# Designs tried in a protein design chat: VHH binders against q9y6x5. Part 232

Target 1, 379 residues: q9y6x5
Amino acid sequence: LPPKLLLVSFDGFRADYLKNYEFPHLQNFIKEGVLVEHVKNVFITKTFPNHYSIVTGLYEESHGIVANSMYDAVTKKHFSDSNDKDPFWWNEAVPIWVTNQLQENRSSAAAMWPGTDVPIHDTISSYFMNYNSSVSFEERLNNITMWLNNSNPPVTFATLYWEEPDASGHKYGPEDKENMSRVLKKIDDLIGDLVQRLKMLGLWENLNVIITSDHGMTQCSQDRLINLDSCIDHSYYTLIDLSPVAAILPKINRTEVYNKLKNCSPHMNVYLKEDIPNRFYYQHNDRIQPIILVADEGWTIVLNESSQKLGDHGYDNSLPSMHPFLAAHGPAFHKGYKHSTINIVDIYPMMCHILGLKPHPNNGTFGHTKCLLVDQWCI

## First folded at step 10 (VHH)

Design F88 (framework vhh_7uia_1)
Fold by ESMFold2-Fast, scan of step 10:
Structure F88 (fold): chain B 379 residues (1-379), chain A 124 residues (1-124)
Amino acid sequence: as target 1 above (379 residues)
Amino acid sequence: QLQLVETGGGLVKPGGSLRLSCVVSGFTFSSYAMAWVRQAPGKELEWVSSISGSGGSTYYEDSVKGRFTISTDNAKNTLYLQMSSLKPEDTAVYYCARAEYKYHSGEWFPFDYWGQGTQVTVSS
């Protein structure tokens, strides 16, 4: 029988939550599977960019989803509400569900994963749900499990996305133990429901399941604001994205805008595009703006206003607070194995190996995930 | 001149329903994400719901999911919030707000213009 894989994302699940809260269902999953304690994500540490990196194995400059709000300097297109389903934005890479459908007589299924409701290289996920945040986890799970059991050609790759704990992390901040404890307990219960459903349907022993996330969360404060309006007037630039990474498109010469910004706050770094640190892999794409501002951890960039955000992400990907974890269970994975760190781009070639797919060129290194897999040599 | 004008608030019994409207003038409605934000007496502002400029994507705070529905009528330049199964804790001033940047998947964004607010009171 061909191998099957279900990839589950809980948005904004910071790795350190595993140490500070109890997860009985997730711990039972890990006991009979594997845990990677930290996943080093890509910069910027935002939802759309990192979700697309997981399924392509590419840095943001290579797959083209460089932020949640974008402007393309070559075509003059804006990534906005009217254009978020335009294939143009997604066509710089080939996600794993497309490869899965094209290399073998196989189907893919998707419950809300970013990009799965868009035709990419003329290929859309065989089964999918249009994005709607009001759809319950239970309905998403019911559709995914139905498609895994009742499809021809067989569904061999499935994805499931859930908005928590990110939404609550923004609202309460990760240091609000009372509210975060309640939210994280609900997520653990959903993991229990997932495992129970797979067991009831006879899928559990033969299905590979990965539970991961796109980024972490850090505490913000009204005491840690950077007022961009105190640095520069709105007439000098167009703002493409604001916080914590601001994307600045100058209306006057770039050097003049840079000079107004570079010394405005000790709590943000200001980069001309060519000076963005190489370690970010965030430079070689027309959708990356001429000037990028990067706020220090926990600082929020605002336009002469207060911020209601008590938690945020998007910060430097070297920060442990920005890191998610990865847990996995199934016939491809060892049982009871813990690994310290992988890069988020390493997930794609590992998933291709599990599914028997030839990966597209990517930035991941298969060797980094070998010790997780039963069919690989690990020293 | 930009204006956001909220209407539809009032007194309602627990379990009841209200529909809030926000009429917008002075900008192209479909070019901006729109939000509803509320403030209960003595509390901070709380984001409730957002909708994309196209109307194709909607986002809700966890406590209102399944009870509130956000929608737009671009021809009327009007944002709506349909509220059902109202609870005493929903008592607040509700503000219509414009966002310059897209909101999705829990990503919060700045609000650059606000309406005057409309009072919703859920009587016990």
Scores: ipSAE 0.000, ipTM 0.257, lowest interface PAE 14.1, mean pLDDT 88

Design F89 (framework vhh_7uia_1)
Fold by ESMFold2-Fast, scan of step 10:
Structure F89 (fold): chain B 379 residues (1-379), chain A 124 residues (1-124)
Amino acid sequence: as target 1 above (379 residues)
Amino acid sequence: QLQLVETGGGLVKPGGSLRLSCVVSGFTFSSYAMAWVRQAPGKELEWVSSISGSGGSTYYEDSVKGRFTISTDNAKNTLYLQMSSLKPEDTAVYYCARAEYKYHSGEWEAFDYWGQGTQVTVSS
């Protein structure tokens, strides 16, 4: 029978939380598995873009989910992370669950991973849950384990998504040690529940499990606001996305809008689309707007208002505060191995290798993850 | 009709040993994971150990690891739990359960058939 893989995401789990808080269950998982201390995610460091990069191995400009809010000038469609299930937005790439289902008569299962409740290239995850943030971790876990144990064709790829610690990171900020300690302890307990459930059902020894995240979290403040209304009138542009990366669609000459914004704040970089740094891989897609504003770490872009967010993400992907970690356990992985850094796009070709799937062309490098795997050598 | 019948419980002194047996009728272990689950008075249900039907892989709650051994005899359709170095905190009703999750309606609905339970008391 084919190998099986469960991919778990805890949204907004900053890598250095592992050094600043206690995780007894996660540490037991890592002791008998592997840990990648930092995963360098893709720019923009937001939930939907990075979750889709994990399962496609592509930069955002290539897979087409370039932000949590998008506008396509050619079709005049608008995307919002809360209300759009239009396959149009997701069809620029082939996620791993689609490839898994199209090769060797395998099934996929999903509990809330972004994109899994959308038919992509006319293929939807074999088993899935429509996104609803009110559904408990326990209910998501129960469905995933049921599908892993009781499906024909067999479920060989399963995903599980949880909104914490991102929601609490935004509300309290990552520097609120008391509140973040409670949230992170609860997540560690959920990891303990996950491992216990897999052992109870006889799945643990033969299942590959990856625990990762899409991004980190940076502390924000009312003292670090960039008010766009102080720089430019709303009549000159349409705002597609706001903070910390603002997507600006000019209603007048692009150069005039650029000139009004370029000296707006010392804590924000203003780019014409063609001037966006190459290292971001954030230029070659119609959904990337003509002018992009990038706030410095910890700064929030606002429209003549205060922000109640004490934590945020979306910042430069070179920032360690934006990096998640990756931990893994199972027959494909070494035991007790630590690796410093991989790119988030490297996860896709590694998962394809574990599942015996032929990957679609992607931006990941299999060599970066070889040292994690028992059937490979480091070089 | 499927049936699970537990035997082997009783009174034992701390440091003692007991072997629980669960006789199964109507199915074979190769199609299902089997588990031992316990409930102490006034406490929630606690998973103790599981055995996979496919490969004979065994799993244990950390508090019983090294003290308890789960095993099967397929010829007798019997699941065992060998308990050694018993502690007062091991006092509970022990249930044999078949692990098959068909519905998402709550914890332990992953077990579609349960035995009647057997009392294990560790005292004095």
Scores: ipSAE 0.000, ipTM 0.151, lowest interface PAE 20.1, mean pLDDT 87

Design F9 (framework vhh_7uia_1)
Fold by ESMFold2-Fast, scan of step 10:
Structure F9 (fold): chain B 379 residues (1-379), chain A 124 residues (1-124)
Amino acid sequence: as target 1 above (379 residues)
Amino acid sequence: QLQLVETGGGLVKPGGSLRLSCVVSGFTFSSYAMAWVRQAPGKELEWVSSISGRGGSTYYEDSVKGRFTISTDNAKNTLYLQMSSLKPEDTAVYYCARAEYKYHSGEWEPFDYWGQGTQVTVSS
């Protein structure tokens, strides 16, 4: 009886891939559901920050996952890898699976979504998998669909995360049509497997399914490098994060570090924390460092070495190359409806509405997504 | 005792039709989604069609859509698969299955009870 929602993320799925490649399974999904062509993500356009924004409806400065590598100036803690399970990093927000479980007779399930293997506000998804990139999509799908079918209290919110096409986007770059075509065809086949599994179980018409992503991908090149070592000696600062947004913690006077960096490259913007553009909503958090360097699209910041990445993300969130899409199907959604753009923070209040949850204060606007929903009046 | 008993298989020429029946007993039939799953010799199990509990929604694998029809008769506790425009590729053992997860052979499987199967052979 209670509404159910499965949220699926394919990491690094750039929105315009939908126009440049064939997706027969995804197109069949969209034909009887909804498509949002562009989702404007949060800055910085990185995996951990944007996945947490999807499930909290908050900008990074508000939810506290401000990068994939972080330093907290107040506690002096380091978050230096993607497997840091210290709840400290995640406790500045309440993700939707926690809110879902605080209601009586509700469970949440998770297959590898960032943050779901960490107790947040002393709450962890009722069913979850510890993050392990070697676990197949099929095993993640088997666990999620089993938990959706066989849980008591019932699983009403489930998440499923897959690392592609991000890994291949980094390795080959998004302009490698041959390799990207092969990778994206495999993704489309996985979407077909997902739909087929839900149909096999008699769940398809009664389950709400959202397929989305956290960011896009842009082409990089050995011809577009910014050598930070040519700008400043490493003895003057501690590097918290490198590329394409560098987080600089000065070991000397901040103004002296800023002056050494500010005119070093025409392809990099240098900001004192208080001068970071307001439109980024990337200032009001102790984990945002005193100096931030933002590379122009397609430029890589390096330390006197070559970059192996042919594609990257993390760039300005106004860039279409950084935008993912959102597709959805189920009883809450219209059929055959296409919408141009929403903000990634708008997904959270929409999901709360579908599940009948009261959202925590957030940066999303429910009005931006109401035209997707059958129970809403669209102006 | 749970039982799923299939009948209706046989030999048929390409373009022909068959109706498979599955009589179920030992559970509340309308409370479960029911499925047809097939296996050709030496190949993987392939899901064919499902019907949700109470016969509300029907689903088909793309290769059989428009050719096969799944239905139920709740008064007879019977699941049907009407097959038309049969192709040699449809040759398989067809199983009636209850759509409910069960731990089996080291993995969770989406069907907890299966019938004995009925052979469908489509030959020239």
Scores: ipSAE 0.093, ipTM 0.641, lowest interface PAE 7.2, mean pLDDT 91

Design F90 (framework vhh_7uia_1)
Fold by ESMFold2-Fast, scan of step 10:
Structure F90 (fold): chain B 379 residues (1-379), chain A 124 residues (1-124)
Amino acid sequence: as target 1 above (379 residues)
Amino acid sequence: QLQLVETGGGLVKPGGSLRLSCVVSGFTFSSYAMAWVRQAPGKELEWVSSISGSGGSTYYEDSVKGRFTISTDNAKNTLYLQMSSLKPEDTAVYYCARAEYKYHSGEWELFDYWGQGTQVTVSS
């Protein structure tokens, strides 16, 4: 039987939480596996874009999920949380579960990972759950382990997504030690449950497990707001996405809208699409709007209102506060190895190597992750 | 038809040893992971140890590591649990279980077949 891989994401798990809180179960996992201390994610540092980058190895401009809210100027389609099941939005790339199913006599399984309940290139994950935030971690884990153990053709690639600590990070902010301690302890307990379940079912020794996240979290405040209504009237533009990266579609001349916005706040950068910094890799896609506003870390863009969010993400991907980590355990991985940094797009070619799949062209570099793997020489 | 029969339980003093045996019939023993699960009075079922179908991989709950050893004899269709340095906290009914999914009334169970259990009592 081919190698098996379970990819687990805890949404919004900032890398430095590992240094500020105790994780006995995760620490035991890492002791017998590998840890990448920082994963440099893609811009914008949002959930849908980064989850799709993990499984495609592509920058957002290449895979087409450029935000959690999008507009495609060519087709006139709008994307939001309620419309994520339209294959149009996901078809600019081929995620690893599709490749896994098409290259070999293999199945894929998914518990809530973004895109897995959508047919992409006419291929949907062999086993999946329709997204529902009310479904417990336990039920997601029960389904994943059932499918890993009872499927024909065998499930060789499985994904598991959990909304915390992102939801609590937004509500309390990452600097709320009391509430974040409680939330992170619960996550560590869930990691313990995961490992115990795999051991009970005899799966642990032969399964490669990656635990990672899509982004971090930074502290926000009512004292750090940028009011767009003070800069420009609503009649001049359509707002496609608001904060902390605003996507502006002009209803009048683009230069006129740009001139109204460019000096609006010292805590926001205003870019014409062609002037977006090359380092973001956020320019070459029809879903990226003609004007993009990028707020400074911890600043929230609002429309003549207050914000109740005490934490947020979406900011510049060079910020350590936006970085997640990656931990892994299994027959493909070294034991007790620590690595400093990889790019989030590097995860895809590494996973393809572990599963024996030929990767689609991607922006990752296999060399960046080879030191994690037992079958590679790290020179 | 499928049967798992546990033997070897009894009364021992703290620090003592016991070997539990589970004879299985009605399935290909080496094709399934096997487990020992215990239940103390008034408590929920607690997983103790598992062994893979090949017999090559063993797993233990943290409180029993270094004290308990799980093993199989495929020729005899028998699962063993060698228990040493027993503590009062180890007092429980010990069940042999087959690790697999069982669909029952819309629910999935991790263990699809269980023995009748054998009582282990550790007292001063």
Scores: ipSAE 0.010, ipTM 0.544, lowest interface PAE 9.6, mean pLDDT 90

Design F91 (framework vhh_7uia_1)
Fold by ESMFold2-Fast, scan of step 10:
Structure F91 (fold): chain B 379 residues (1-379), chain A 124 residues (1-124)
Amino acid sequence: as target 1 above (379 residues)
Amino acid sequence: QLQLVETGGGLVKPGGSLRLSCVVSGFTFSSYAMAWVRQAPGKELEWVSSISGSGGSTYYEDSVKGRFTISTDNAKNTLYLQMSSLKPEDTAVYYCARAEYKYHSGEWEVFDYWGQGTQVTVSS
C-alpha cells in the first residue's frame, strides 16, 4: 500500500517541557522512533504562521500568513477571526495536502489543522472538519482514523490539531508547575490513546506518525507591560496587530511615527520594515506593515490597560522558550535516534520524501532531516 | 435536539456554598469543552470557568480561583460548578455553555449552545 503519514500538533508545546515533566506514553513512542529536541520555528512565533510553515516549508514572508491578524496593503483586505476562511490569505503557497491530492491522486484528511477547512488553489482537504475548538480530541481522532481506514482513493496524508498546552500556557503561564503538570499529563494520556487506537485498528505498523508543535511559551507579568498609548497618539496610526509583535500602519509620515516610537521603551525594538533583521526572514511581503515593534521576551504591549495573559508567544525565534520539539515513529523512521535541532521549514521536504511527493520550491533543507530516515545515509 | 439544563441556584448567605449542575443532551458530552459564564444585574457576561471535554484541563477567572471548582461526570453527562466562600459579588445568573478556543486569541471563547441560566443570590 502507498506510504501514509499522520501529522499531529499540540499547540504551544515548549521543547523543555520534555525535560521538566514526565511523559511515559510519549517516551515509549520515542523509544521506538526518533526525537528532535528543538525545532527552530519561524518569526513571528505564532500559531497560524508556524502551522502554515510546517506544511509549506516556507518562511512567513513567502507563504503570506505573516501573523494571526493581518492587513494586505495592495488589496486593502483585513484578516480577522471573521474572514480567516477567505482563500486569498492562504493562496501564496501550496500546502502538502494540496500537493498530495493533485500529484498522487490520493486523499488527504484533516482534523482542524489551520488552513485545512479553506479551499487553497481551488483544492480543499478531501476529508476535513470545520474548525471548532469545542470538539474533543477523541472525536478528532475517531474521524481521522476512520478516514485513514475507509477511504478510496486512500488517505495518505492526515493532520490532527489540538489546542493544548497553548490555552493553559496562556492562562497560567509556563512557570505554574502545578497546573502545567496536570495539563501535560493529560496530553501524554491523549498520546497514549492515539497509539492504542492506531494499534487496535491495525494502522500502527504501516503508518508514519509525527508529533510536533508550532511554538513554545514564555512567562508574562503585569509588571512587564509596554503601554503603547504613552508612546504615540492613536490618531497617527492604524494598529494591525498588537502583542508581542505590534504591526503599525502610519496615517502620517512613516519617519515621524518611527521617531515617536523608537525611544519609548527599553523593552521593545522598533523596526522600519527594511531594517527588520535578515535572520527573521520577515520583510518581503505586502502584509508586513511599514513599522514593526518587537517586545523583549516576557513583555506585553498594551493600549493603556492590563493584560489577562500569564503566558505568551510570538517573540524572537532564537529564544529557546519559543521552540517546540518533533517526535516521530513509523516505517520511514529510525528507532531510538535522538537529534539536536532542525528548522521548522525542514519538516515539509522530509514529509514530501516520505510520501513520495515532489516538493514545491521551499526554504527547508532535506539534508537536515536525513539522519531521522531509514532509507537515507546518515554521516 | 441539543439541550443544556442548569439547576442548583438559590439564595445563600455570604461565606456559604452552592453546587450548580448542568445536564447536557443531544451531543457527545466528552467531545466538547464546557464553560460557566455569569451575568450580574446590569452588567455584561463574565466568563467564570472552563473544562476540557477530555476532563484534563480546568481554567478559572482570577476572582473565583481557589473558591470555585469545575468538574464533569461523563457517565451522567453532567457539568458541575462547586462554589464555596461565596461573596455578594458572586450574585448573578449562571449559564452553562459550550466553549471554543480560537487560534488568534489563545483564549477559550464561549459559543453557541447556552442553557437558560440559574439564579445565584448571595445576600444576608
Scores: ipSAE 0.005, ipTM 0.328, lowest interface PAE 10.4, mean pLDDT 89

Design F92 (framework vhh_7uia_1)
Fold by ESMFold2-Fast, scan of step 10:
Structure F92 (fold): chain B 379 residues (1-379), chain A 124 residues (1-124)
Amino acid sequence: as target 1 above (379 residues)
Amino acid sequence: QLQLVETGGGLVKPGGSLRLSCVVSGFTFSSYAMAWVRQAPGKELEWVSSISGSGGSTYYEDSVKGRFTISTDNAKNTLYLQMSSLKPEDTAVYYCARAEYKYHSGEWEPMDYWGQGTQVTVSS
């Protein structure tokens, strides 16, 4: 039988939650598998960009999903957090499920992973669910496991996405121990359900499972707001994305807009596109706007309003609060292996290796993950 | 505290067979993947084979597939490598290893748990 891989994402699962809360089911998974304590994600540290980086191995400037809200100046198209199924936004890269279907004549299955309900290069996941946040984890898991067991050609790559703990992280903030404890215990129970179902269906021993996330979460406050309306009048620009990374499209001279913004707040960096730090790998794409504002950790950019969110992400990817973790179990992985850090773009070439696929050119380095794999050795 | 002891090496002719053993102590054997790695004189370390802690999954580097078989006896805390159809290029010191990382000085560092090795020589 061909190798199989299930990739699971719990949105917004900050790496240090593992040290501050109890996860008996996840601990058992890790004890019999591998743990990467920190995954250094790509900038900006947002959901759609980082989920697409996991499955393409590319920085955002290269795969084209540069934010959750985007504007393409060449085509005049807008992308929003709503359910936009235009393939245009996703066609700058080839995600692993497309490669899996075209290269090996195998099937892919998806429960809600960003991009999987969109035809990309005229190829949509063989089995998929249209995005709907109201669908339970149990229903997503049921569909994925049915497809893994009952498909021809066989499903060899499957994805499962869950919105927590991100939604609660925004609502309560990561420092709310009482509410976060409840949410994280529920996630641990879902991991227990996942393992038990795979065992019941005879999949556990032969299936590779990766549990990871796209980003972390940091505490916000009404005492840490940057009021953009105090800096510049709305008539001077079009706002493409707001917080914590604001994407500004000038309606007047770019230099004039830049000068109004650059000294407005000590808690925000203002960049002309060409001056964005090279370490972000966030410059070479038409969807990156002429002026980018980057708030300091825990600061929220607002338009003459209060913010009700107590947690947020999108900040500098060097911040540990923005880092998720990666845990994995299965025939491809060692047992009891702990690794400190990998880059989120390294996940893609590792998954290609596990599945026997030739990776498309990417920004990941296979050497960074090979020590996790039983058919590789790092001495 | 952790100890790995390899035995079973020796001189064998091409086409011959040898069985290597590694007795482990200081950890729960069935909880960790175990590996055989080898080093020929003047060459870099090469991974040979790995087995899951449950013994249910085995992996081999391409040059030894079909010739070598890795196995465990959990009751005896012993890892085995059955080698058949041996070739001169299999000549090396063979080491038993456990995959593990330890937290050290604020960072996670790889901690290689190796025995002293056992010499395998394939020659006429």
Scores: ipSAE 0.000, ipTM 0.118, lowest interface PAE 20.7, mean pLDDT 87

Design F93 (framework vhh_7uia_1)
Fold by ESMFold2-Fast, scan of step 10:
Structure F93 (fold): chain B 379 residues (1-379), chain A 124 residues (1-124)
Amino acid sequence: as target 1 above (379 residues)
Amino acid sequence: QLQLVETGGGLVKPGGSLRLSCVVSGFTFSSYAMAWVRQAPGKELEWVSSISGSGGSTYYEDSVKGRFTISTDNAKNTLYLQMSSLKPEDTAVYYCARAEYKYHSGEWEPLDYWGQGTQVTVSS
């Protein structure tokens, strides 16, 4: 009779969307559960890095997924934003589904969460779907609920990932109230479908459910472009990642490349790797390039071209626009409790506690989340 | 084997309406995102609209927003594009395509498996 947990992510769900739009289904979920209004994510505020931080409790420099596009100078391997299944990229950490399967001899299930279709430390999620963005939310939900009810050994940890509202946030920008209202209403309807499906199957009262996201979204503009070609010739460097955090691998002397870049635009900061601010926890990994460019909020780095992207993320993790929220319901959680802020790395030790797992060393602090939990004493 | 058959194109006056249909065979329709793309004479391909599998999420090019509606009928294995308030600049061959979400662009991109297209002409 082990405890069960379903972790759900809606990609790019900016925290203040909850304040500016109506979510009747999500509000009903929160009324009988808990809400964390802001989750301070890790830098860089990108999909793969933050999804892996949620399930490992580690900063990106520690878990090794440092961007959606990466280069490892030691092995000469390249990682793209395509579905890279080489375990090399994921093996610098142990995600919770691996720990769940190994410590407690239980099963894990996954519908599209980043990394779950990869064998990590020779262990793949017991049940999983190969990543395919075309698969409907309903199909993902059907598989997860089937596995939660019909598995032996029992599925105790399950994940479900959905690409919205990130895709629409990029296309329309978060300030397009007409389009974002329509998109967010559809997300709320999917949350209603999720709750109804769990109730219909008799899972709702005994399952812990966390609904969260990896990052937010900020408004971009054709008036806020940084043309990197105006700063430096392509022959001087290899571009590993472009925007809003550019990862630069010099082909000539590093100091010469740095000097060409450091005063090129008032709307980006240029860092030698050793000078990256300590608060980012983005320095101690071979996949972090010798020079990093960080654009100011809402600015896009381009190569002598326009950008049609009206929303983006990846910016400084201190920006409220980059923050998601966390809502949770289930026997482990208080009812009607509201909390202001946690760090995204704090989710992992909380989930380990709920599942009765010993966490691997991590950057999270259990004390930050214990007041959400009924079995913890919190004054 | 993927097969896409577009129909519903024709000649219309400015301000008119048309409904395009794409009958899909060779795969489970509800498992795939779909897109409409168009090509005007002498111009590059332009993405128009996308819909995620099972009609979950819809996306539109800014120039067609509020005028075009993408939808699916999973029982008929058919994708639709309802076009209203048509303009001469909407004149193009319209293609039905499978779509895939790309994190680098933050957008749904059409795959190489397109149908034969259907011509839409809005009289100038």
Scores: ipSAE 0.005, ipTM 0.317, lowest interface PAE 10.2, mean pLDDT 88

